VHH binders against q9lxz3. Designs and how they scored, part 5

Target 1, 367 residues: q9lxz3
Amino acid sequence: MVTRRRSKKKKKTKRKKQSSKEKEKYQTFINLPCDLLQLVISRLPLKDNIRASAVCKTWHEACVSLRVIHTSPWLIYFSKTDDSYELYDPSMQKNCNLHFPELSGFRVCYSKDGWLLMYNPNSYQLLFFNPFTRDCVPMPTLWMAYDQRMAFSCAPTSTSCLLFTVTSVTWNYITIKTYFANAKEWKTSVFKNRLQRNFNTFEQIVFSNGVFYCLTNTGCLALFDPSLNYWNVLPGRPPKRPGSNGCFMTEHQGEIFLIYMYRHMNPTVLKLDLTSFEWAERKTLGGLTIYASALSSESRAEQQKQSGIWNCLCLSVFHGFKRTCIYYKVDEESEVCFKWKKQNPYENIWIMPPLNLIDLPLFDHRI

## First folded at step 1 (VHH)

Design q8 (framework vhh_6qgx_2)
Fold by ESMFold2-Fast, scan of step 1:
Structure q8 (fold): chain B 367 residues (1-367), chain A 122 residues (1-122)
Amino acid sequence: as target 1 above (367 residues)
Amino acid sequence: QVQLVESGGGLVQAGGSLRLSCAASGRTFSSYGMAWFRRAPGKEREFVAAISYSGDSTFYTDSVKGRFTISRDHAKNTVSLQMNSLRPEDTAVYYCAVDFSLYEGPYEYDYWGQGTRVTVSA
């Protein structure tokens, strides 16, 4: 008999999720030994590490211990024209767009211990701002020149926080102003100008062991000790090759480093001998990573020698329409060719985030 | 226009004391720091002492620290320098100056008095 070919019927299979199997998987994962948990978590990006730290106390402790090893400074891009702010995590290569209406008209001056020093050139208003908590600490007004540098010693939440600036540099004298957080007035000190007979500008200021170290554009290093009310200028100059295109000074655990950058040559890395006050060239940072920006620099000690950022200089740069970070290995003298055009409208500064990132209002699944 | 008038200088023997005063006219300077400078014959002006606008903070060059005391009186618009245990090396013309860094920025002290002469004999 002639029979018609049967079409195959497609049956939908119903699948049920087994909640008991998912519950057993979750219980097993939470009960991992600490060493295995650390190996698992060490493979997570920072944002997933933050999420993992919220799971339970054991995971929180493991995640926080890994943040001591993995937490790097973050980069804040500050638009001069439209008051927009971008936070950049170089480990994730991701931006978080931020809106800080309280900073409208302000310019960044300095960064230390998770705080920014901000100045409004139209109102002469100064304030400390924490971009992670959004805390503001306003200060008495101070007139500042456009190129005038200012630094502070530690977070303004400490009674020991001291602001420092040189407000007047004349042929014969300098005027230094300092301010303790929550004081009623600026303290003024006047000293002989021992730098040069001509007017000079300061480019880099760092604080180390109670003393402010100030570097001029000509390589003069001055020190100000606020406890002794003492000002002096150190003899000599750091060795520098002609044609430098950048200068960065940083402090780490009582040691002071100075870096001269060049377009087509290796950076000159110098360390100050605090006994002789002489600069010595270094071929290694001893595991230190320096995050360099024009207004201030951050540093961290690397725990893992095999880390891609061990003994490195990290530089922020624009290339085309993209923002990127360049790493230069000091001990290997791996050459990087730095060719870039001057970028406006964005300024940038490095900032160290706190270790407990999950308590911060900026971590709304955006970073 | 601000005018500064220094007074209290004179001839004194080593170990003696003098009190210098600076009076301002034209406007009050309660919002400004004040300083004393001195100039020995044939030398540049050197810093001696400074006082903050409130009077709470004072600064001295090392050679006069512990011997000289700067003070101010906002009601009288005056700043004073008490000089004790005077030495022949303190012989100079002493000048009063106003710190205008709050308004004029990072420049030299623009308002100077004519000075008052101090001579310390051996």
Scores: ipSAE 0.000, ipTM 0.106, lowest interface PAE 21.4, mean pLDDT 70

Design q9 (framework vhh_6qgx_2)
Fold by ESMFold2-Fast, scan of step 1:
Structure q9 (fold): chain B 367 residues (1-367), chain A 124 residues (1-124)
Amino acid sequence: as target 1 above (367 residues)
Amino acid sequence: QVQLVESGGGLVQAGGSLRLSCAASGFTFSNYAMAWFRRAPGKEREFVAAISGSGESTFYTDSVKGRFTISRDHAKNTVSLQMNSLRPEDTAVYYCAAQYWDSLGIYESGFDYWGQGTRVTVSA
């Protein structure tokens, strides 16, 4: 004959201990040992991590140490309606929103060595922009179609920086335009069209060992050597056709990789043999992580097999009616999807951040 | 059956003006970017001007910028090229071309349909 009553224990002593615990946590946070400080910093959002590194020398050294170990490319998304830009750091799993009025009316063309190449289709202005320093380096005007690809060889702060584009493809001829830093005008070169059939567009351009490699939508690979003023079509053809659901070409330490996305989440990885110019399919990246986007790609060697990004493709793709970013583990044939932002594949690009972000004017360390 | 028919070519003196028109038929005009190319005697075709399918974006080669204006009329399915301050070097056969989805207006190989051309002669 006993009815069990649900007992609630609400004690003022428990609330006071919780408040004291919160004060203790705050006080402990200020006096953390270096290992715990690094753990705390690694869990902060990108902007809070940058702000934390500005607080004191110990925090700065911890943040720099973490950035040296965990420096990965960031994904930058562009808005058509505002000069607003969103950065995603996959190591921190956080976003940072930025406003670049300097880029009003510009669209992104290419990314390399921490610099963006931007183009204004209404003014024909070309602009190098560093989103971490906000440095602008304007280039001579050039008319460029929306899907026309342009690449550069290295940072525009170098006198060896070369811009490269294929401006015209006729049945008989290909017209290439190049611009070296401090030149008076664009250099125009005309070559015989050797792409067999002239219904090709160029989808991917990478620079490696002084040479531009250009991939067409039909899988033809062409090479432009600016030092020799030489253009040729290479004999190797990839076993799968690019351009169905996605095609990404990247360079890492002189090696050239091609990723095909023929279906949802089923990428094929190919590596170019630079001796035979034949493509070979790869079932592993040998610890390489590739950050692929439609306009350009980044890569890094990952040293820890236990890392979540070992042998991984980090892809931003249009997937049905979703713009979905994926992490695809090549050796496990497994994927982790995240839906972050609804973007056109040509409105996002991977960029390498500098190691020492705290010394840059982009981020206000005082708030 | 797709057709592009150019008109408005002729003989004009240097410094004069001429308006070219291209009538399009057999396709959904608003889904195509339209462009003008030209071929001078003994030369290859070169890009002159392009206009997007919506009409929102226009592109010009440097040698004609500020002198030529491209426009389109969706009601009449026409694209026009207004040529002002004409020079002897503008002497060429002018071709109208159409490209689906407005993606590669500079690549001759990217154009799906071509007109037969209209001749423009600028006297020195």
Scores: ipSAE 0.000, ipTM 0.158, lowest interface PAE 16.4, mean pLDDT 71

Design s1 (framework vhh_sonelokimab_d1)
Fold by ESMFold2-Fast, scan of step 1:
Structure s1 (fold): chain B 367 residues (1-367), chain A 123 residues (1-123)
Amino acid sequence: as target 1 above (367 residues)
Amino acid sequence: DVQLVESGGGLVQPGGSLRLSCAASGRTFSSYAVGWFRQAPGKEREFIGAISGSGGSTYYAVSEKGRFTISRDNSKNTLYLQMNSLRPEDTAVYYCAADYEWGTLYSPEYDYWGQGTLVTVSS
């Protein structure tokens, strides 16, 4: 498929690296990419908040609390061809270009709690990467198919961090692999296959209240509970609409949402009733703003109806779509496309920046 | 209705072999798929493998498939787990479980469980 590519506000910077002695001197200063810091601090509310938080402890605590209101997810665009990364903030309509040499050869798999899970298909290496601290946490190797999905439960700095993937689906059984941070090897579990016969792949994984919810491309929802080592396929199916070209699944405070995408009509939002396992269409999100992409999602709660972020969907492109970022107001049924770009839907992902940015090595308290 | 009793556990050196048995009481053993599970100290219970009621189908979950072999003798109402090339990480309590519905190959809802037999692999 031929698609038109429009790229606005994309800057490409090529610079020579400083000497090794100068790199050592600037290691603390440059731990966070300069372009990323410029994106964060150029947001006037956040920039003023960060500066105010540097004055004294009382102001620091007050400003950190205010960041909870103003900090929103950012969209990262990945490229397999030129190792370039572009960050996009849809609330401010700002872009910056990043260069992460430590991620050369890696593709993105999942995002949660400010961390990215990266996979190298040539070395089979798994890597947690934090783009805000540039911390790297390597994980044991695992061969993954191109369409195989992997998720994790929380930041890899926690001993409760669990990696989860479904490695094979056959006529009779499902094979699941998990890894707890500090284990010697992957744990393998086999379960009865209760999925539909025309199942192709798992598209979406979300973690909620200790369990992984897995959505197939046919609309089947499966549940894996690692505490019980239990797998099941839920009986409820979301209503199918002719002409739907993909869906996003998201979680917010124990609630599971499904968003159907269409080429020619407005998105449909459904919510799962976790007691009956039935899906119900929602015409309002109760102040929730959802940031969804093919590999992961983020969400923000808002209490004020007059807020510009109340009842909104901010959606990344899905397969067959030419729009890269869509802002949709659920209550107004209005849509704005912020970026037109030819993009693989598995080469972009939402990430939450940290609330305490002043503790990052690149931040200069003397500004 | 079936009652399961495991036996054959004990101390084995690394690289050694051990065969576990699970004796079933009742007249319907051949109607059940039967599986082996293990639980190491401080770890969750994990599935090892299962065998269909007829013995014609076997399934293995552990990455060490090829070291463990499951078999059954319905005439003796007995399930076996042959364990070869044992490693210290194989140290666990081993359980047998029976499930009338093959489609519940592994779950907390297995109909019948044994009390377990301890296998210790140490040098």
Scores: ipSAE 0.000, ipTM 0.096, lowest interface PAE 22.4, mean pLDDT 69

Design s10 (framework vhh_sonelokimab_d1)
Fold by ESMFold2-Fast, scan of step 1:
Structure s10 (fold): chain B 367 residues (1-367), chain A 123 residues (1-123)
Amino acid sequence: as target 1 above (367 residues)
Amino acid sequence: DVQLVESGGGLVQPGGSLRLSCAASGLTFSSYYVGWFRQAPGKEREFIGAISGSGGSTYYAVSEKGRFTISRDNSKNTLYLQMNSLRPEDTAVYYCAAGDLWEYYDSPSFDYWGQGTLVTVSS
């Protein structure tokens, strides 16, 4: 009996103490000083940061400001067998699966400013797609050759958005097609092919300071200025490196970089001098991290030298019938390799997520 | 020891049809983009069309749209080109080519080539 009375009193005291601790914890959490709140939020993964930003205005402002500083590009993998998509955040090494039935029959062509350019090779339909909002902006149809690359200048929500494609189907001529918002039809411009006779593809296109830079399979660099309808082949050529298994051209704040990939050694990074048009090797990126794939590239500047993403290359490559992302420290001879879950190769592209993801369809369900 | 062997070339009358075949060996055929190119006498080699490893995507040169059809049979490791409404200017050596997945490079690389098969369109 005495044992029963002590057990009952102990349970009541324990419940009261637990309730008080829970109330104290709740009040402490809500009333955290701004500096401590920022410290806590800075350690949350992006998904939890987005959720935290929905709590109140103060938390929203803190979460958005941290996203401005710490947001990294995400990698999207497109299944070749169904309408499924795999989204990868390299900073957290986490994957999410998505389904976009509306993109059935479309292949991805390019990524910029949070938008994908999609193409259906059977119907010739072009579509801008935002995977975060599921917004669609259809574009006039265009027939494209098998090896034809395409790019755009900025988000299709802007009236200054310009679609660009370049090809050399007849080998004697370069054909450029452009489309401006509100145009009635595609503009076609034809230029004499002054590239090598064994040229068959344009491999990389980047947009910088109002012009498109185009890199060929032979390492020739050309530019197209849509305002002047001007095409020029630049005199400087990057030296080809024997044994390279891939080449990526990237752009960051007006600077153009070229990355040579190797199967058995660290990549080589070159930077274009925009006055001389000569390429110079770089042993450091000054804290810049570059995310590159066959279809697009993204970049961010890192302020902390001790960060795991300081002076890094994050390259999406295909090795041994598996999709993989390889991290390299440019100023160190270290490599970190991450392997994907699926065995079959798929199309892949880097995309920058928007800073405000609150109330978007992707976060209505836990995936 | 990768080999691509074209067949089905020959003499055909203008307006006629012809089907070319390409037999592949020494590679996992279904993992490769494969395509057709041609080279006319005294001219540069030109692209005709290509097909993805699964057969789900096809691509054609603008000039050949509607006259030529590319297809593949992965169970037989064979690529086909159906050519209709043939013209004298279609006279060329036709080449089969195979390339790695674009994930290895910015664009599919056609590293493997056949020896070619001659198509002559004349009366």
Scores: ipSAE 0.000, ipTM 0.131, lowest interface PAE 17.0, mean pLDDT 71

Design s11 (framework vhh_sonelokimab_d1)
Fold by ESMFold2-Fast, scan of step 1:
Structure s11 (fold): chain B 367 residues (1-367), chain A 123 residues (1-123)
Amino acid sequence: as target 1 above (367 residues)
Amino acid sequence: DVQLVESGGGLVQPGGSLRLSCAASGRTFSNYAVGWFRQAPGKEREFIGAISSSGESTYYAVSEKGRFTISRDNSKNTLYLQMNSLRPEDTAVYYCAAYEDLFYGTSAEFDYWGQGTLVTVSS
């Protein structure tokens, strides 16, 4: 009932530890996987806080006053041999292990608003999964090609959630399939292929202001407007320096950004002018930090207590048959690397955790 | 395969209005998104506005929104540009262009072009 009462963030009155002994909420919080709790605590600015709170059983006094403020996205990556997920927090450079048997046989397709879109290539089943609540929302089956990309517009708990995929199985046509909440079946739309005569792959999909933006491996940008059922190819192509070794697209508050990776120089960031559809290079992000991977991206304005994540790029890249997380300052020449042993670039995805984990049903009492 | 012919250009006083037409022949006009471009002497061609193949969506260069209105009549295979509050800076050759299923475009993305019609805004 605290939600109905006046609370949160004025100049605080003398600190109230109040109840701090609401057994049910405290019990839920202390039963949070220890590694996940450790990641939440480690996002707080003081490492002394982690040392003081290392005994999980003493965390009860902090539960009433705990505020998870503007947490950074986590990188999730998968094992092929078991149902284990590994989480990476770039701010603390820490790993955490979770086990999701309900995702056995599924591969990850997309991440948005704290939800993962999962696909089983053997059963053709699609599944929305929330790793923080363990909620599952099954979707109608769909056959997908190996490298076919998918996206969705918002959390599947919303009636406005729209699933989207695009493919060019033939050189003559683009095939778009969409599924809107409560629809009877997948909708198929076919448009003339205006992108390329040769095979072209869709590398990145972002949803912004009612439209899906689709970027190809050749730098062509196309959009799909589901309200108009319209497919359009935009005229502008992003300028890039020779020797680009990867490309990521992200959306933040209606703005579209493109990041080019290079083998021997720092990444460049471009912003799309939505009026002219021309790309302009950015030397600063104004406090924005971008988290990008092959399947999806996240972004955060600087609201973190750690100054080190201001104006930064955190990139999950596949290099030399190894997955590497690279951290860059946009206005500096410095970087920090974290290496992991995953071989498939589609095994990694960024996800935004919820602002507060205390009130979530984190128990699964099913063996 | 689509042939485009612009008409309606001429001399107009500052503050005046002018309506341009673009007649299409050849292919089915309703399959094409169509737009208007202009080119002043010694300058690059600039985009004015476009209308989708269905006619349900219209797009304008930000500087021209509110003064210029694009419309189409698929039964007559004709595109229109209504120009209001004209200025001397609007003096240019106006071109009609067609592209299959395009909302926006620069000159590079349009497949079929008309010959142009001259608009002169002078006192």
Scores: ipSAE 0.000, ipTM 0.119, lowest interface PAE 19.2, mean pLDDT 68

Design s12 (framework vhh_sonelokimab_d1)
Fold by ESMFold2-Fast, scan of step 1:
Structure s12 (fold): chain B 367 residues (1-367), chain A 122 residues (1-122)
Amino acid sequence: as target 1 above (367 residues)
Amino acid sequence: DVQLVESGGGLVQPGGSLRLSCAASGFTFSSYGVGWFRQAPGKEREFIGAISGSGGSTYYAVSEKGRFTISRDNSKNTLYLQMNSLRPEDTAVYYCAADQYFTLEWGSYDYWGQGTLVTVSS
């Protein structure tokens, strides 16, 4: 109750500011020419853009317009020791530490459409978590091995949402488990193992045009079509240069890309030809920027060649006992452009924030 | 060369204790959930308990919880079952099994040992 706290009056410690000086300052700032206003706003981090959008209608419209064009994925770090997670916005170069007790014991498995898939190895519980709204959607339990990969097709708010996992337990068989929204239990399908290596592991999973693409550590690509209950191993294998020390597979608007990471050389980018199932090297992404991590990836298309995020790779990797984000220009054979470093070893994943954050509980609009 | 080899079975008096071991080889033990099952003469094979690959999660059949404890040592590729307060009804062949999927159905497990006999009698 607040009524009794009103009986005490605080000490007066602040002086009144001159209203004429405040009016002049606000009038000058609001009356910036439109091209200069857009230049200033385009240089603001997302948090400051959101606050700026609350000033007046003209600023709101300019900020929202720039948000649609300039929104980039955020990097999430999960603590190994407590129930905290850290949000890193590359545009603001700042960390925001958040505590969420509902994630106690959960580890991240996949990210898509602003949602995270979380797994608790102690309870076998699966949970969809939205870090911007703090919404949780629990899923039926599933026991899975430590290195087993999992993916989903779209946000759990859709009835078309599919959960997917694949294992190669023995060299004879592939076991696939799927869960459709509103099903009572997981569906299990078993297929003959046609992979060329008996000890293959699945490292990367992406969903594209109704099918799941699964990449093994040996470079074999397989697909699963849930509508046909069809599993097939594709004939092509990606070419790579000697000394590859990591790879990322990503999807953007029906296209599938593979990125080979090298310690002392620029990354190699390959694109899958969906008709021939052959990989072809790409020297440009046509303005696309890819944000990749071990478990999942995000992407954005940038139309302005003068943008600092045009035609780039942002790779979240583990180097020298530290988590780092490494930034490369795809079309330039130059050195690494930028690095962001995290001292503590955390699990990390890219996530796309919603375009309108002002109505969400993470942000205090009183400031 | 996948193998699971149980040991530690034998004759014990009612109220006694036994510790069973299961040595695994030929697969990545730490990536598999492993469990214990038993089969008494003339009865179906029944689930006793399972432990996750990391050892962080355990699940027991309700009738066995409190008397039996499952544990693992991934550095030695070995699974254990500590059995206390044994009863004549616990007389069975005890099997260890490995599975990447948590299930209470023995038919879903990928690798099985040959079993070790436990006899509880006066």
Scores: ipSAE 0.000, ipTM 0.096, lowest interface PAE 23.8, mean pLDDT 70

Design s13 (framework vhh_sonelokimab_d1)
Fold by ESMFold2-Fast, scan of step 1:
Structure s13 (fold): chain B 367 residues (1-367), chain A 122 residues (1-122)
Amino acid sequence: as target 1 above (367 residues)
Amino acid sequence: DVQLVESGGGLVQPGGSLRLSCAASGFTFSDYSVGWFRQAPGKEREFIGAITWSGGSTYYAVSEKGRFTISRDNSKNTLYLQMNSLRPEDTAVYYCAAGYEYPFGTDEYDYWGQGTLVTVSS
């Protein structure tokens, strides 16, 4: 390892969205060749891309194809006292405020493929919720401890959707519960415990290539393969964490990344070698942008090297009573900090918006 | 008496194929993850591949790039390594090993065989 470095000086800046005046030029570009249309549209923030998709079939096709490639995760802030949401697009300067009375009494557990997994600790009700469509998919009840983590494999609209949680950890055994969308009841499996003695809880869960990877608070990585009903603890050494104040695990196209945050040092980015099960430090992400928060993570491959988010960590950091979002450029070892000055404590989670947003009530009259 | 006994090694020409076997006895084979390692003279032991207790998940060293296939037969208490397109640099003593957890390093295995020599030369 290299000797510790102090964190780089933070430049306080706000991303400026593209001017609304650029929308006035859509009529001028209606007859452009598709490749030139894509160049124009690829420079628009998501809100303007959605608007552009309403112009004609050629523009709709171009906008939708670019959303497949360029869809950016949004950050959702939850109130703990009511049913309000704040949606933050990293490319925007202004939050969108929404109310979902359907979620009264629920807390968020996980986010994947545009869906939130919600839990009501008073009723033990589990609910999938899509904040963009307001679709609800209720799931069988399950008692969960306050610090218990739960994840799912894919959107609940798929018959292959699987819920996963570790319900009990004892000296000798762990108990895992899973639920497939078409099952009669929760499946319970008991395995021998091979975790470290000082293990207390799981911090992050990611799903990759049919397997759930579970990171403990001690940095130990465990693996659950639901198709084999197999549990194991990978023997890789956990990275050193002196003075770390947060860690995030993310999956992208079969690759697993681990990020350690420090108060006085640059973030450490590690990639798991799935062949050797060793963690290797990375100085570049090969154009990948990682969006990480405590409850969930998202990622995307950035198309333009000139993009401000090329090779970036976009981290939701919540300390005490304020929110921060940090852009850290891995290859430049530089950071830009977005600070939310609200003092109210909120939960937060990254979510991937749907590709076809044009007819959704969240846009035009609510933003 | 726990034993792992490798077999199937020998002399083979470059481009040839070999299948190694490892026969397990004295423990419940189906409860253990098992793997293959090799060691050339003057070199450290290197990981080749491992297979979980049920046979459902396999893990390989990237350096063999699809030339080797690991499998197991729990009804016969036997682990296999199919080796194709063999090269002179594949010459080594091949070891099988068993561990209750998934073992990827040499220090993590509970039981080891004595090894079988594979020589790839013309």
Scores: ipSAE 0.000, ipTM 0.110, lowest interface PAE 20.7, mean pLDDT 70

Design s2 (framework vhh_sonelokimab_d1)
Fold by ESMFold2-Fast, scan of step 1:
Structure s2 (fold): chain B 367 residues (1-367), chain A 124 residues (1-124)
Amino acid sequence: as target 1 above (367 residues)
Amino acid sequence: DVQLVESGGGLVQPGGSLRLSCAASGFTFSDYAVGWFRQAPGKEREFIGAISWSGGSTYYAVSEKGRFTISRDNSKNTLYLQMNSLRPEDTAVYYCAAGLNYYQFSGPTAYDYWGQGTLVTVSS
């Protein structure tokens, strides 16, 4: 018989009393060389990485560093009638169920830097909520229409945090409301409406390099610069129009991307040229993974091509009428369902876990 | 806006020592892991060593361990490389680099920002 098969001699498992040796050499384990420590920690799930970061400064440093490359956004699903929430990690294909009574009566508006912006339509109360720490930061009340979109610039723990909303009360005027940290009241600015006549709503808001980019249901892109109190509408249109169930705008390191979803076609990815304001179709993301939902998006630059999430669109919204969460590899034009969940597109959102998770009450364990 | 500026390169006799500095500006230096690479004529960039954002952890290429010491001063936004027992084969342009990604400090793809380099010549 021809034996040209490679004999894999990978059967050296030490079955001897390793637990006794490790207990005896606990000091040696905690004093591991940094490269070996990184190899060990890189194999830990997020919860165990968080626990490891609590052991000592060296472990904390290594764990935090590894979170920069390995921590993916988590998908949070909101219940319809109770305060139950499902957090799903697509990289590990793991989930956990949480109960947040603090969010009773609130709907989600936006997610950024590990914080959720929540709104109660009955009380007009705005609330920042951190699902990882359970911290709450109440904000001044504001009346908003049912479909009105809102965004913020950064975590509410920063004095530079800015709340932003935009609406058209009448077709001839755009009304912008902003709230800066420590202000006494909302600031209102009114601008002439230079958008298309058939414009009726803003669908996506993204903050990048000090500017809010606002996408309309007609594909118009508008800009608001809060430092200049300046509003402008871009002259161009994307080459592809938005689909009924999926038009997502996302930002990564100053670059703006637009994803169109169609009932009968593969997703189209466009990138904005910030000098010419022209859109160009992209067939590769260069290792970038985009996590898109109706209310917000997150993105990660993946370091390993062997990761199933490398160069992908992770979409928590429905593709046409199929109501499935999809995983789409942009360069391979292939689609995989990574999680089957039938839900309203406005009842789920991507959230980025913080890099330093040592203080998390949900995952923190005293060692 | 981000700048990394290397200095301290020059001519040195075999067996001598040099201290390289890298001054960082335009970003929060204390949030970044930083490292040193070198490139000799006609060769690809090779890793020398790296130091974590706090200075608590250091990584070295096996061939340079014991001769070179990497350190940082976050109050001065400066990275250092102390080079001892220099050899003619250490002749290269030395680059500093900064990155938030800690996956593999020996890989150039781990670094987001690079300096323009400083020449070190170990004279015959």
Scores: ipSAE 0.000, ipTM 0.091, lowest interface PAE 24.4, mean pLDDT 70

